# Ledger of designs, part 12: VHH binders against Sulfurtransferase TUM1 (TUM1)

Target 1, 304 residues: Sulfurtransferase TUM1 (TUM1), of Saccharomyces cerevisiae (q08686)
Amino acid sequence: MPLFDLISPKAFVKLVASEKVHRIVPVDATWYLPSWKLDNKVDFLTKPRIPNSIFFDIDAISDKKSPYPHMFPTKKVFDDAMSNLGVQKDDILVVYDRVGNFSSPRCAWTLGVMGHPKVYLLNNFNQYREFKYPLDSSKVAAFSPYPKSHYESSESFQDKEIVDYEEMFQLVKSGELAKKFNAFDARSLGRFEGTEPEPRSDIPSGHIPGTQPLPYGSLLDPETKTYPEAGEAIHATLEKALKDFHCTLDPSKPTICSCGTGVSGVIIKTALELAGVPNVRLYDGSWTEWVLKSGPEWIAENRD
Below, E stands for the ipSAE of ESMFold2; O stands for the ipSAE of OpenDDE; V2 stands for 0.75 times the mean of E and O plus 0.25 times the DockQ between their complexes.

## First folded at step 5 (VHH; framework vhh_6fv0_2)

Design g4 (from f5 with T106I; at its last look DockQ between E and O 0.01; V2 from the best seeds 0.00; counts 0 for: pae E 15.3 > 2, placed apart)
Fold by ESMFold2, look of step 5:
Order: sequence, then C-alpha cells, then structure tokens
Structure g4 (fold): chain B 304 residues (1-304), chain A 120 residues (1-120)
Amino acid sequence: as target 1 above (304 residues)
Amino acid sequence: QVQLQESGGGLVQPGGSLRLSCAASGFTFSDYWMYWVRQAPEKGLEWVSTISSGGDTTYYKDSVKGRFTVSRDNAKNTLYLQMNSLKPEDAAQYYCAAGFEDYWQISEYRGQGTQVTVSS
C-alpha cells in the first residue's frame, strides 16, 4: 500500500467540498535551493496560499544531530513539529510546493513513513493556480492557523523506505549495487557525469558507482511539472526517460533512488511507484553524504 | 577574499563563561547560515550550533543546550557564541563556518579557530 496518494487539483476541490468528518489541511512544503536566494517562509506568510495551509519546514524538520542536510527526522523532532503545527492524526493532509512537484514529494513521503494515515500529494500547485481554484491572499504572521496539538506518531516505515550510508557503501564496494539493484540518480546529467558543477562549490560532481542517471524532470510533464495521472501515460513517460538516458530497469530487482541531499530523489521514487515499480527505497544521504564520507576513489564520472 | 576570524577564547574555570566572536569579510554575510564547530585533541570535528541567515532559527548540540547561545549581527558581519556554565568536556578549538542551509561545510569558509581551555 502506498504511503500517500496523488490528487489532482479538481479532485482536491471536490474533496474539500464533500468531506464533512475530517479536517483537510493543505501543507505548503516549499523548499528552495540556497543558491536561488528565495525565502520560502516569507513566501508562505506573504504570497497566496491554499486556504487553511500550514507550512512544513523541510530544513527544520530533519535530524538535528546529523551534519548532513535533510536527513530523516527523529520521532521526537517529527512529533514536536506536527504538534506545533496543530496537526491531528485524523487530518487529511494535502501536500504542495510553490516550485511544482519539487520538494512536496519529500514531505508527503516523510508524513507517510512516519505513519500519518491519510496523505495526498497535490499534482500540483501550478495547475491549481492555472485552474483559478481558491487562494488565500492575506498576509499572515504564523505558519499554522491551528492551535497546538499533541501529535504522537505510532508507526515508522524507515527500514522499508530508507537505505543508509553503511548499506549503500557495502553495496557499492561489493559490486552488488550494479549487479542486483536498479539504482537511479535524480540529479541532472551534467552533475551525474562530472561535467557540470554541483550547486555548492565545496561538493564535487560525479556519481555513486553503479547508479544510472534519471534526472527528475524527465518523469514530469515539461510544461506543467505534473505526474502523468493514468497508468498508460506514466508507463510511456518512464519508458521514454529510460530510453533517452540509456537506463535499464529490471522489475525483478529492488530499486534505490538518490539525488543531492534526499529531496529530489523522492520525485523519481514517486514516479517509479506510480508506474508500479516495487521495492523502491531512497538513499537519504544521497550525493552529499556519499562524497563527504567515501572519498575520491568512490566517485564515478561520465557513464558507468 | 573570504575570511573568517575567530576570537574570544581563553582559559576559564569550570562553571565559567566565555563569549566567542567570528568576524566575517569578503562575502555577503547575511546570505549565509553560520555554524560553530569544535575539535578536541585527537577527536574529529564536532558540530556545536547553527544559526540561519536572518538569525530567526537556531540549533544546538544536545550537550550544550541551555548553556550556549548563538547569535549574529548582520550589520557588523559578526557571529557570536555565548558559552555559560563551561565544563571540562567543552575544551576545544572552536571554529566558525559558513553554509547555505542546515548543512555545515567548514572546508569552504573556516578561520584558524580560537582555543577554549577549561581547567581546575
């Protein structure tokens, strides 16, 4: 069973109109790369949002003890954050971001892994705005319109969803990643090949040996940044992307997705799961953790 | 050229206080998240504290919460660490570092450090 479901803007508006038992809580999970010099908190407070939205701060809701960005939050960090946002376990959460399908898949996935019962990923806020569905344009002073709650996550699917550094390193060192897994990297092809720089100058480009390039934009509509909503469309999109990037996908093998810091890797993980690919996990530390822990002998360039 | 200069270290007794400063130049200080890290003899680098670019969000290692306070003055391009109730385990070389998010990467922007010694 999926940790979250995709919901179109039209279906979302119908859900809001028809749901009479549970609160529907839209979740703005906007995150921008630091190099973009944009401020997601200011944008939430001052720019139009879906009415009754809360702000899920991906930077803040992460493992505070880790030296790496966006590492999966501890139970305490997650429960405290949900409580402060006023989230209740029976809320229907509908996650979006202001870029498109960029950071919101990571948030929806995090909520699902921590066992929140009903999570949707909006497909997507760009289309929601294009269709002129209701927005709240008021300026606000808080990241949630709800009073503080007592949220206690009861379940975690981390073991089934996350590959850690130690497992990833052993798979690469033994050669098993290349032999026994489908391994995909959501970063751009130039970063994967080592021909273009990483956004951060202190992180070299290249890729984890045994991974294949599957840039996250290749699995989304190039104009709308939406996931294909029907099975034939998502299968066609996946087949085209695999062909374009000369990748293989063996459905009998487990799959690992990665990216720069564990945010955009969920974009391709979601697309693969929509296409029916089983056993897809995220290497949460991704390229940043890999390169900083492993050293230069474990950096591949060009193609495998 | 990017430069970070730590100061304010010294010798204190257990329970004492120190205020560290980090003067920044050669980059737009207000654009960067700032970090304090430390290194004790024969140990690896250890994260201590983080402050967001605007100063609104702060994070601390569990062992220093309630004793240390990070702050910044973006008009003066200066980062601070107020250290109270110092313990022998806080003795280390302290460095400031710059980054773009909760992720610290001291190899790009790091000063020479300032020594904090806590002894009886």
Scores: ipSAE 0.000, ipTM 0.115, lowest interface PAE 15.3, mean pLDDT 86
Fold by OpenDDE, look of step 5:
Structure g4 (fold): chain B 304 residues (1-304), chain A 120 residues (1-120)
Amino acid sequence: as target 1 above (304 residues)
Amino acid sequence: QVQLQESGGGLVQPGGSLRLSCAASGFTFSDYWMYWVRQAPEKGLEWVSTISSGGDTTYYKDSVKGRFTVSRDNAKNTLYLQMNSLKPEDAAQYYCAAGFEDYWQISEYRGQGTQVTVSS
């Protein structure tokens, strides 16, 4: 199961109404692709948001020493960010994004990996708005309404949750990846096959040898972008996706998810875990790190 | 200047067919996911169909599955929607939209629409 729990808009509203012990803190983790020409910070400050929301910037809250985007943050960067946002260890965090299960899974996962005790992923903000649940339409000047706190993460599940480049490369080089793992890429099929361009013009498309395509859209409702909430439903969705893309999942093998920069890979990781797939990890650097670090001989196209 | 122009709408009887087209200009059409959305009177915007930039992936609203087919010709910068077995509930203003990812709600461009009317 994920390091966080899925929560429906209806259940979230009930939680807000009934919870009397813990503070419920909505977390806007909206992130946009640069090509979209949208500003997630401006949107947080000026557009309707869930009341009492804080803004979690997945660009800022990352390993800034890495040349690759969206790398998992250091303890210091994470703790400082959480402290500045005024988060308390006993807060119930409910993560959402304005796109609809795009970057919010990454945020929820990050919070979980860093050991925050109670994290929910809202499923999702689009439906929340559709149901006309409470929104704060006021303009704000800060990314948090809360006073600064002293937040210290107590444990990390990085080893359990993350595959780094060195491990990934050795698996690929030795041929062990395809033999011993289910390796899935969340990017579009076209990008995977090398027929569509990457969002970055300076890197080619294609895929890591030994990986299989599992586009994240195949695991979300194409209209609402929600996860199927019933266990049987998400399982059926996964099975259909596997068949549609001619992929295989061996339940006896551990699973590694990847994508472009480690964002949408968490979308499919979450779906797999919700479907009951055990031992799912994320190759954090994903395709961007792979292609920039590896030679052209390590770029596969089509279906290998 | 970016432009999306829908055409092909009209009046048909129930069970009839229409083929919508969307002509794109002013941007690299082949880099964009494309969507069909529709809006009936006094209803909100409704998603109909999605097609990936290369056309390898398509999604449909359940109510139109088996009846509608989305396609694209990147050489002609044109998006299509073949609508068969039309029903009265399909009547709406149909729009094409363009985006970089599989999220129709975050479309960058959208046309002026074409009217589809289904009546006996």
Scores: ipSAE 0.794, ipTM 0.913, lowest interface PAE 0.6, mean pLDDT 95
ESMFold2 (binder alone), look of step 5: mean pLDDT 83; pTM 0.841

Design g5 (from f5a with T106L; at its last look DockQ between E and O 0.84; V2 from the best seeds 0.00; counts 0 for: pae E 5.4 > 2)
Fold by ESMFold2, look of step 5:
Structure g5 (fold): chain B 304 residues (1-304), chain A 120 residues (1-120)
Amino acid sequence: as target 1 above (304 residues)
Amino acid sequence: QVQLQESGGGLVQPGGSLRLSCAASGFTFSDYWMYWVRQAPEKGLEWVSTISSGGDYTYYKDSVKGRFTVSRDNAKNTLYLQMNSLKPEDAAQYYCAAGFEDYWQLSEYRGQGTQVTVSS
């Protein structure tokens, strides 16, 4: 079973109208790059949201022992957060974000990796708003309308889904990343090549040696930021992106996706999986962990 | 203090050309991705084109690809849209916008617009 499924805005509205047994909980997983200077918590509390939404704070729901942002949460951190949000195991979770398939894939993936049974990724909130579907415009003081629950995750698929720093470093050092893997970086081409800055001023741009640029926008509709859902359309989109960025994808090789901090890398991981690419993992620490832990001798630039 | 000022609109016959300009001030222009968006009567905002902060990466709505060219001059803080082979469907109020990477919906700033009218 996939960890989560796409759901269109139309299908979501139909689900809300027809589901009589299970609670449907929309999940605002909005996260903004530091350079955007936006406040996702303020936006949740004060801007229109899908009715009955909770706010999933990607910054807070992370491994607290790591110095790096957005590292996958421990079971305790995750279970406490879900309990505080009032989530129940039989809830149908429908994840969205205010940017449009930017951070919500990371949240949907996190929920699925931690074993939540029924997770959807809304494809997407921009289209939901464009179609004028119902919104709750009230200002609220809390990040959940539900009383606290007793959430206990039962499964974790981390070992199948995540590449850690040690594994990534050994693959790069040995030369095996370039030889034996399809390795893609979801960051913009300028950040990958070292010609444009990272969102954090203290992080140099460049890329992990052996990775290929596959900017996340190339796998989404440039206007709507939606995933193509028809099989022919997703394959055509992937083929065009690989051609445009001069990338190779060998179906016999496993695939690793990365990005800045492990958020946008799930955008391209999701698109690859929709296209039928097997064995796609995320390097969770991504560029930020790589640079800070490995140092400048392990930075590649341009198209190396 | 942030200002975006579009210019270069006007009346043109089908098949004609116009060049739009957008003068920017009050922010670090070279840090921002820039967009052209448009609005025809009784329609919502429609994305037209995107250009990255350094100018290396451009995107176009399918209906304008090959006819429109976006560019920028970071030394002059100016965004351009060269519009060739104009069609009646291109008639709209055109706005420049500044924002973040591929997400024109999050544009932080938008100008007053310039009107493009194409006679049938």
Scores: ipSAE 0.278, ipTM 0.681, lowest interface PAE 4.6, mean pLDDT 90
Fold by ESMFold2-Fast, scan of step 6:
Structure g5 (fold): chain B 304 residues (1-304), chain A 120 residues (1-120)
Amino acid sequence: as target 1 above (304 residues)
Amino acid sequence: QVQLQESGGGLVQPGGSLRLSCAASGFTFSDYWMYWVRQAPEKGLEWVSTISSGGDYTYYKDSVKGRFTVSRDNAKNTLYLQMNSLKPEDAAQYYCAAGFEDYWQLSEYRGQGTQVTVSS
């Protein structure tokens, strides 16, 4: 059972034209790596957006008690944020980001984990723009055009979807992560191998023992950054990426995805799920939590 | 003032070679991933190659693999594309762009381009 579905730009435009019962709410979930020195809030307010979009701030809609960036939000934080944005449970949410498929999978996944009934991931905003579909180019003063609602999430799939630090540490310590799981790291190969620095200067590069590098771009079309969802294309893309990065995937084993802070890990999680891989979970804390909580003996720099 | 200036294009016969250069100014070149993208007449912008900020990782469009080589000189703020075994299908206006990781679509810095024509 997928938590959300992909939708093409053309199918989205048709949905907007044909849907007469439910409100369709596009969700700009753009998030940028701090080293990129871009401002997602300014971009939402000042740059073209899909008409009637709300802005979902991944950094703000997070666990306020965690020292780590954008950790999965509590029910209260999530519900308050959705209410302030004017979202209703019967809304059809269509998530996108200005990078293409970078942070929007994280947002779509978060909405689905919190039980929102109908969520689409737009595949992708860059193609939507290239095809000249309608944009709102006005400057706006608020992150939502909708009046405040009273949103209350009823279901949570957190236990099914998220691996926490304690579980991850026990899997690494016991050696079971490497033996009984497919464990993938969505960061670039250089960050995984320890030859390129992390975007944050206080965080060392390297990887969690037992993980395999599967960079987030490797499961997307290299030109458009779309998920290749047509026919057998996603399976061909996955097989090529596994070969190119010398990874193995055993479909009888459960899968754990990770990255720097839990954002790009959802990119590869989504692609694996589209390819039919079952039991894929996200290690939400990812590399940042791992290095800050674990000693140097638990940091690998070369292929194991 | 941010500027990217491409050069090195020209007319070449099929099987020939060209070396493109991109001179960058107005930003910290060594902090940015760099890209070569191209546009043929009446067609969309097409990604060709990517190079990481330190030059350690390179990526190529499948149709140019083994024929094109991207490189950079961070001390000179210059990006290069060595193009060998050129085909008629490679004829296009070539642009360099600066951005982040392998997401060339985030690039907001693009030069005027340099034209590559491949004719027998």
Scores: ipSAE 0.253, ipTM 0.629, lowest interface PAE 4.8, mean pLDDT 89
Fold by OpenDDE, look of step 7:
Structure g5 (fold): chain B 304 residues (1-304), chain A 120 residues (1-120)
Amino acid sequence: as target 1 above (304 residues)
Amino acid sequence: QVQLQESGGGLVQPGGSLRLSCAASGFTFSDYWMYWVRQAPEKGLEWVSTISSGGDYTYYKDSVKGRFTVSRDNAKNTLYLQMNSLKPEDAAQYYCAAGFEDYWQLSEYRGQGTQVTVSS
């Protein structure tokens, strides 16, 4: 079951207008690939944003003790960050990014895994802007307009939602991954097959043995980058993607999603869940951790 | 220096065909997703088609599906758009764009465009 709900721009605007009990806090979780040479912090501070937005830095709010990027944050790191941003437990958080369902799913998922009670994923900021819904164009100097709070997460669903390296490795080593799981990789087909380079030049491309390619773009509207909102629509999208990439999904099996560093894997995880696929987890370390921790004998290429 | 140069535009009658080309230079073409976008007079930039870096998969705007075909030749650093059964509403300045990942909105490079006019 998803730990957050999808919300359309229209529904979001309605929510803002009608909600009288809880504070609605938009969460800008914009993250850019380094190659894009964009600055998500500067953009938050200087570009139009949803009014009353806070900035959730998925780079900063991570396990910094890990040598791998975007690893799930510790409770302390998360709670401190949320406190600094002035978030309250009873806030309704609505997560978006300036790219369009790129990093916002990861943020929403993180919030959900950490047990925040009400989290929405805006579907999406691109459409929100297209519909000319309210934006704050003021320049700000802080990542939150709210005073600091004392945020403390009460629950963690990490065990339910995250597959760690050890578990993943054992599944692969034993051959059980392909046998007992649907394992999907959100990276590009070229990266999956080993024909395109990774964003990191110091690691090879390829894929975890037993995984299947499910590029995240195949599950989003190619123009708007929205999720299909209707259950039948997202299901059709998923079926088409599976067919296009010659993949299979056994609904009786649990599913594990991965990607490069754990970001886009959540995109496909979200789509799968929206399509009604049960028991979907994320291999958080994803390809980067896998490659750096596993020997070359554990790197597959093409289609295995 | 990075350069994208579109060509192949022109005036055609409804139902006609054009083949656009985009010559790329100054960057590793095969590493980039390529996009076709267009802008009609007094309209905003709109997405037309996407092709992955390796050409493994393609996406199309609904209104052009079945009529337009995007392709690329990485050996020639060239992007193509075959446009068949052209309609008046297809008239626009067509641009090729290059970017990382499957987000045309964040394209890193974009050409000067080629004009497509559809008129009887």
Scores: ipSAE 0.722, ipTM 0.885, lowest interface PAE 0.7, mean pLDDT 95
ESMFold2 (binder alone), look of step 5: mean pLDDT 85; pTM 0.856
OpenDDE, look of step 5: ipSAE 0.658; ipTM 0.864
ESMFold2, look of step 7: ipSAE 0.155; ipTM 0.607
ESMFold2 (binder alone), look of step 7: mean pLDDT 84; pTM 0.857

Design g6 (from f5a with S53Y; at its last look DockQ between E and O 0.02; V2 from the best seeds 0.00; counts 0 for: pae E 11.6 > 2, placed apart)
Fold by OpenDDE, look of step 5:
Structure g6 (fold): chain B 304 residues (1-304), chain A 120 residues (1-120)
Amino acid sequence: as target 1 above (304 residues)
Amino acid sequence: QVQLQESGGGLVQPGGSLRLSCAASGFTFSDYWMYWVRQAPEKGLEWVSTISYGGDYTYYKDSVKGRFTVSRDNAKNTLYLQMNSLKPEDAAQYYCAAGFEDYWQTSEYRGQGTQVTVSS
């Protein structure tokens, strides 16, 4: 079970109309690959957004002491960011991104891991716009319309949700990763196999030995980029993806997801959890950390 | 300057075939996912097909599966759409679009389109 719930655009609109106790705060967690040359901050400030949205910067709200991008934030960094955005503990947070379901899962997951009580993942903003639901087209100068708050996160679920490099490396070194875990990589098949380059030129492509490819696009609707919301549907989608990529999932094993920097890995983690797969964790540092910390002998290509 | 130029459209009878081409320039073609979209009269823009950077992934609208094939030649900066067994419902202005990852709605560039007409 995910640490957050999916919410359809229609259900979200109903929620906004009917909720009388809690404040509903939309969270724009838009993030773009650097190669796209887009600016998520400018987009938030100038492009139509869900009314009363705040901006959650997954680049800024990270462990900045780590040399690797998008590492899970410390409690202080997270609490300070949430406080600056004016978030309250009893707020209902509804996370979206302008791409669809790209970086919003990561944000929703982060909020969940940090113990925010009620988090939704909008499924998704593209559909929301298509259905002509309310947008604020005004230009704003701040990343939040709310006054600063005093946000303090609850007990973190990091141990349950995150695999660190040391654990991952030991699993790989001992040969236990493939033996005892389902390990899936959300990156493209080409990157996984080492036939396509990484978004950053200073690291090679390939994959962590013992992992299997599960490209995140295979688990989203190709047209709407939504998660199948019905349990049977997401399960069928997962089964098809596994078959298409000649992968196996043993339900008796725990599962570890990874990607390039820990963003799209959460896309497939979410899908797996929605499909009922238990014990799914994220290798947060993912391929970038792996490559930069491990020797060339720990880079696999093609298929294991 | 970014440019996408579609070609290959025309008039065909039901059951006929067309091959659309899209010539790209002004950007690094291989750095973009490419899409075919179409717009019929009095209808909105409709997604048709997607192809990834190197062609590892191809996706199709359900109504065109088995009939349409998307491909690309990165050396020639060209996108293709082979359309077989065309139906009247396929008639539309077809556009080539370039976007980011597997999200066609993020398309940044789009051509002027090529007209496909299917009529007896």
Scores: ipSAE 0.423, ipTM 0.762, lowest interface PAE 1.1, mean pLDDT 94
Fold by ESMFold2, look of step 5:
Structure g6 (fold): chain B 304 residues (1-304), chain A 120 residues (1-120)
Amino acid sequence: as target 1 above (304 residues)
Amino acid sequence: QVQLQESGGGLVQPGGSLRLSCAASGFTFSDYWMYWVRQAPEKGLEWVSTISYGGDYTYYKDSVKGRFTVSRDNAKNTLYLQMNSLKPEDAAQYYCAAGFEDYWQTSEYRGQGTQVTVSS
């Protein structure tokens, strides 16, 4: 049922050595915060990459008619992008990013929601580099080494994966979000509680009423930025995070993850799904859309 | 050629009003978030107001809330700032700016500004 699987660097290099039928296409999905003064396109073209990588531009492959960051792409935007990158339906896609499980979960999820049959999330590129696995250090002039293809997505699982603003607002207004859902916010606790400012001066800090704080840093290894191994390790990590942030998780309830940066909600969605939590959806518009459409009456602070 | 041209500045008495305009060309105006920012002599750049691409959402620095109104006319590719009840503290060079992200400090395009002077 998962839209993509994790793959370790060791398992990935074994896959490359053994796969003889389908093309394996690594996908650099690096995205940087503007304040980092880094250029993901330049990095792809000039810095070492996994051999045969393409570049998936999360900023460009999004709904350009929306005023909100990183809204899910239209079918046309997605299909045109995949075609231009030369992706084929039977390609095995292995997604990574240069930060380490920062933006790559969003890309892997997008590929899966749009129905690409075989998607892996590399866990992660930092470990891949630490283990000294093969890199292509050549400078290139293009974002794909493949000729253009004719990519046509046939299905979209958006209805199962995404909560829009209208649904989210009704759940909050009715009180049902708090009663009937596990609702988590991947932003830092300070921004969630309203004690730390948002990066945008025109957006107040706080949270959507009925959500609980579950900062994504608590669900990744702080040094390696890897997801814990499935089974006992991921359950232990989740249990500790829930205790540390005083959160409730009822496995019989559906789950909604929210996102303050356009990507971090998928980081915790992935961790929850690895732990066996069913029915996890993303509120794609997240904090930015919520506060701009709802206004100050619908902003909660602290843990109320 | 991308161009933002501010106008409408001038000298007013405290309590007076001014209406600033920003004419945009060389890009699709309605696809951008727009901002007003200002700079007083020997001071840093200070955010004043934000408006979404359709004009549905507006935000203001606390010190100008209730006195300033930002608006846009996408048919005329023009951004406006109505400034009422002006104070000496509002005197500054005012700039309009355009960007894709909601972070005014990283705005992609910025004009050359128009001067607002408030004196007795």
Scores: ipSAE 0.006, ipTM 0.146, lowest interface PAE 11.6, mean pLDDT 86
ESMFold2 (binder alone), look of step 5: mean pLDDT 84; pTM 0.847

## First folded at step 6 (VHH; framework vhh_6fv0_2)

Design b2T (from g5 with S52T)
Fold by ESMFold2-Fast, scan of step 6:
Structure b2T (fold): chain B 304 residues (1-304), chain A 120 residues (1-120)
Amino acid sequence: as target 1 above (304 residues)
Amino acid sequence: QVQLQESGGGLVQPGGSLRLSCAASGFTFSDYWMYWVRQAPEKGLEWVSTITSGGDYTYYKDSVKGRFTVSRDNAKNTLYLQMNSLKPEDAAQYYCAAGFEDYWQLSEYRGQGTQVTVSS
């Protein structure tokens, strides 16, 4: 069973109309790059949301002991957050974000990795709005649609899904990342090549040796930012993206996805999995952890 | 505060050329990715082109690739779209927008637009 499934706006509306046994909880997992100067919590409280949405704060639901942004949360942090939001284990969670498909894949993935049984990723909120499906346009100071629950995650797929720094560093140092893995970087081509700046001014651009650039928008529809349908459509999109960015993908090799801080890497991870690519993991620390831990000798494009 | 003003549209014959301009004010233009978006009568907004903040990378809709060229002058806070070999299907209201990365649909700084008409 996949960690989560995609759901179209039409299918979501039909699910809400037909589901009589399980509570359906929409999850606004909007997160913005710091350079965008936007406020995701203010937007949740003041802009139209899917009715009865909870707000999943990616920055708050993170490893509190890590110096790196929004690293994968501990069981305690996750369980406390889900309990405070009123989530129950038998809820059907439907994750979306106001960008379309930017941070919601990270949230859906986090929920699935922590073992939540039924998770959908809405494909996508912008289409939901365009089709004029129901929205709650109220502007509120605080929003808590559900009473506090007692959520306890019982299963974790963290070891199967996440590559840590120690593993990544050894793969790069040995040259095995380039030889034995498909390693993709979801950042824009300019950030990968070092010609455009990172969103954080203290982080240089460039790439991890052995990675290939596969920008996060390249596996989405360029107009709607939706994931193409499973089957022929996603395969055609993947083939074109690999060609356009001069990437290779060997399905006999395991795959590692990365990005700036572990958010947009899940966009391409999801598309690869939808296309049937097996054994796809995320380097959670991504470029930011790599730069801060490894030093400049492991950052330049000319390093193997 | 933020203003985007498009200009340069008009009526051209098929195969003709036009150069659109977008004058930006009220924000730090060089910090933003810029987009050209168009809307034909009775159709939705359609992405046409993207240029990164420094102008080092450009992206195009497949149907305009090789015919349109986007550029920017950060010293003048101006965005351009050179349109060559215009076709009837290029007829639309053209808008410039400022935003971040390749998520043009989040652009909150869309201007009033400039009309492009291609006559037979």
Scores: ipSAE 0.393, ipTM 0.718, lowest interface PAE 3.8, mean pLDDT 89

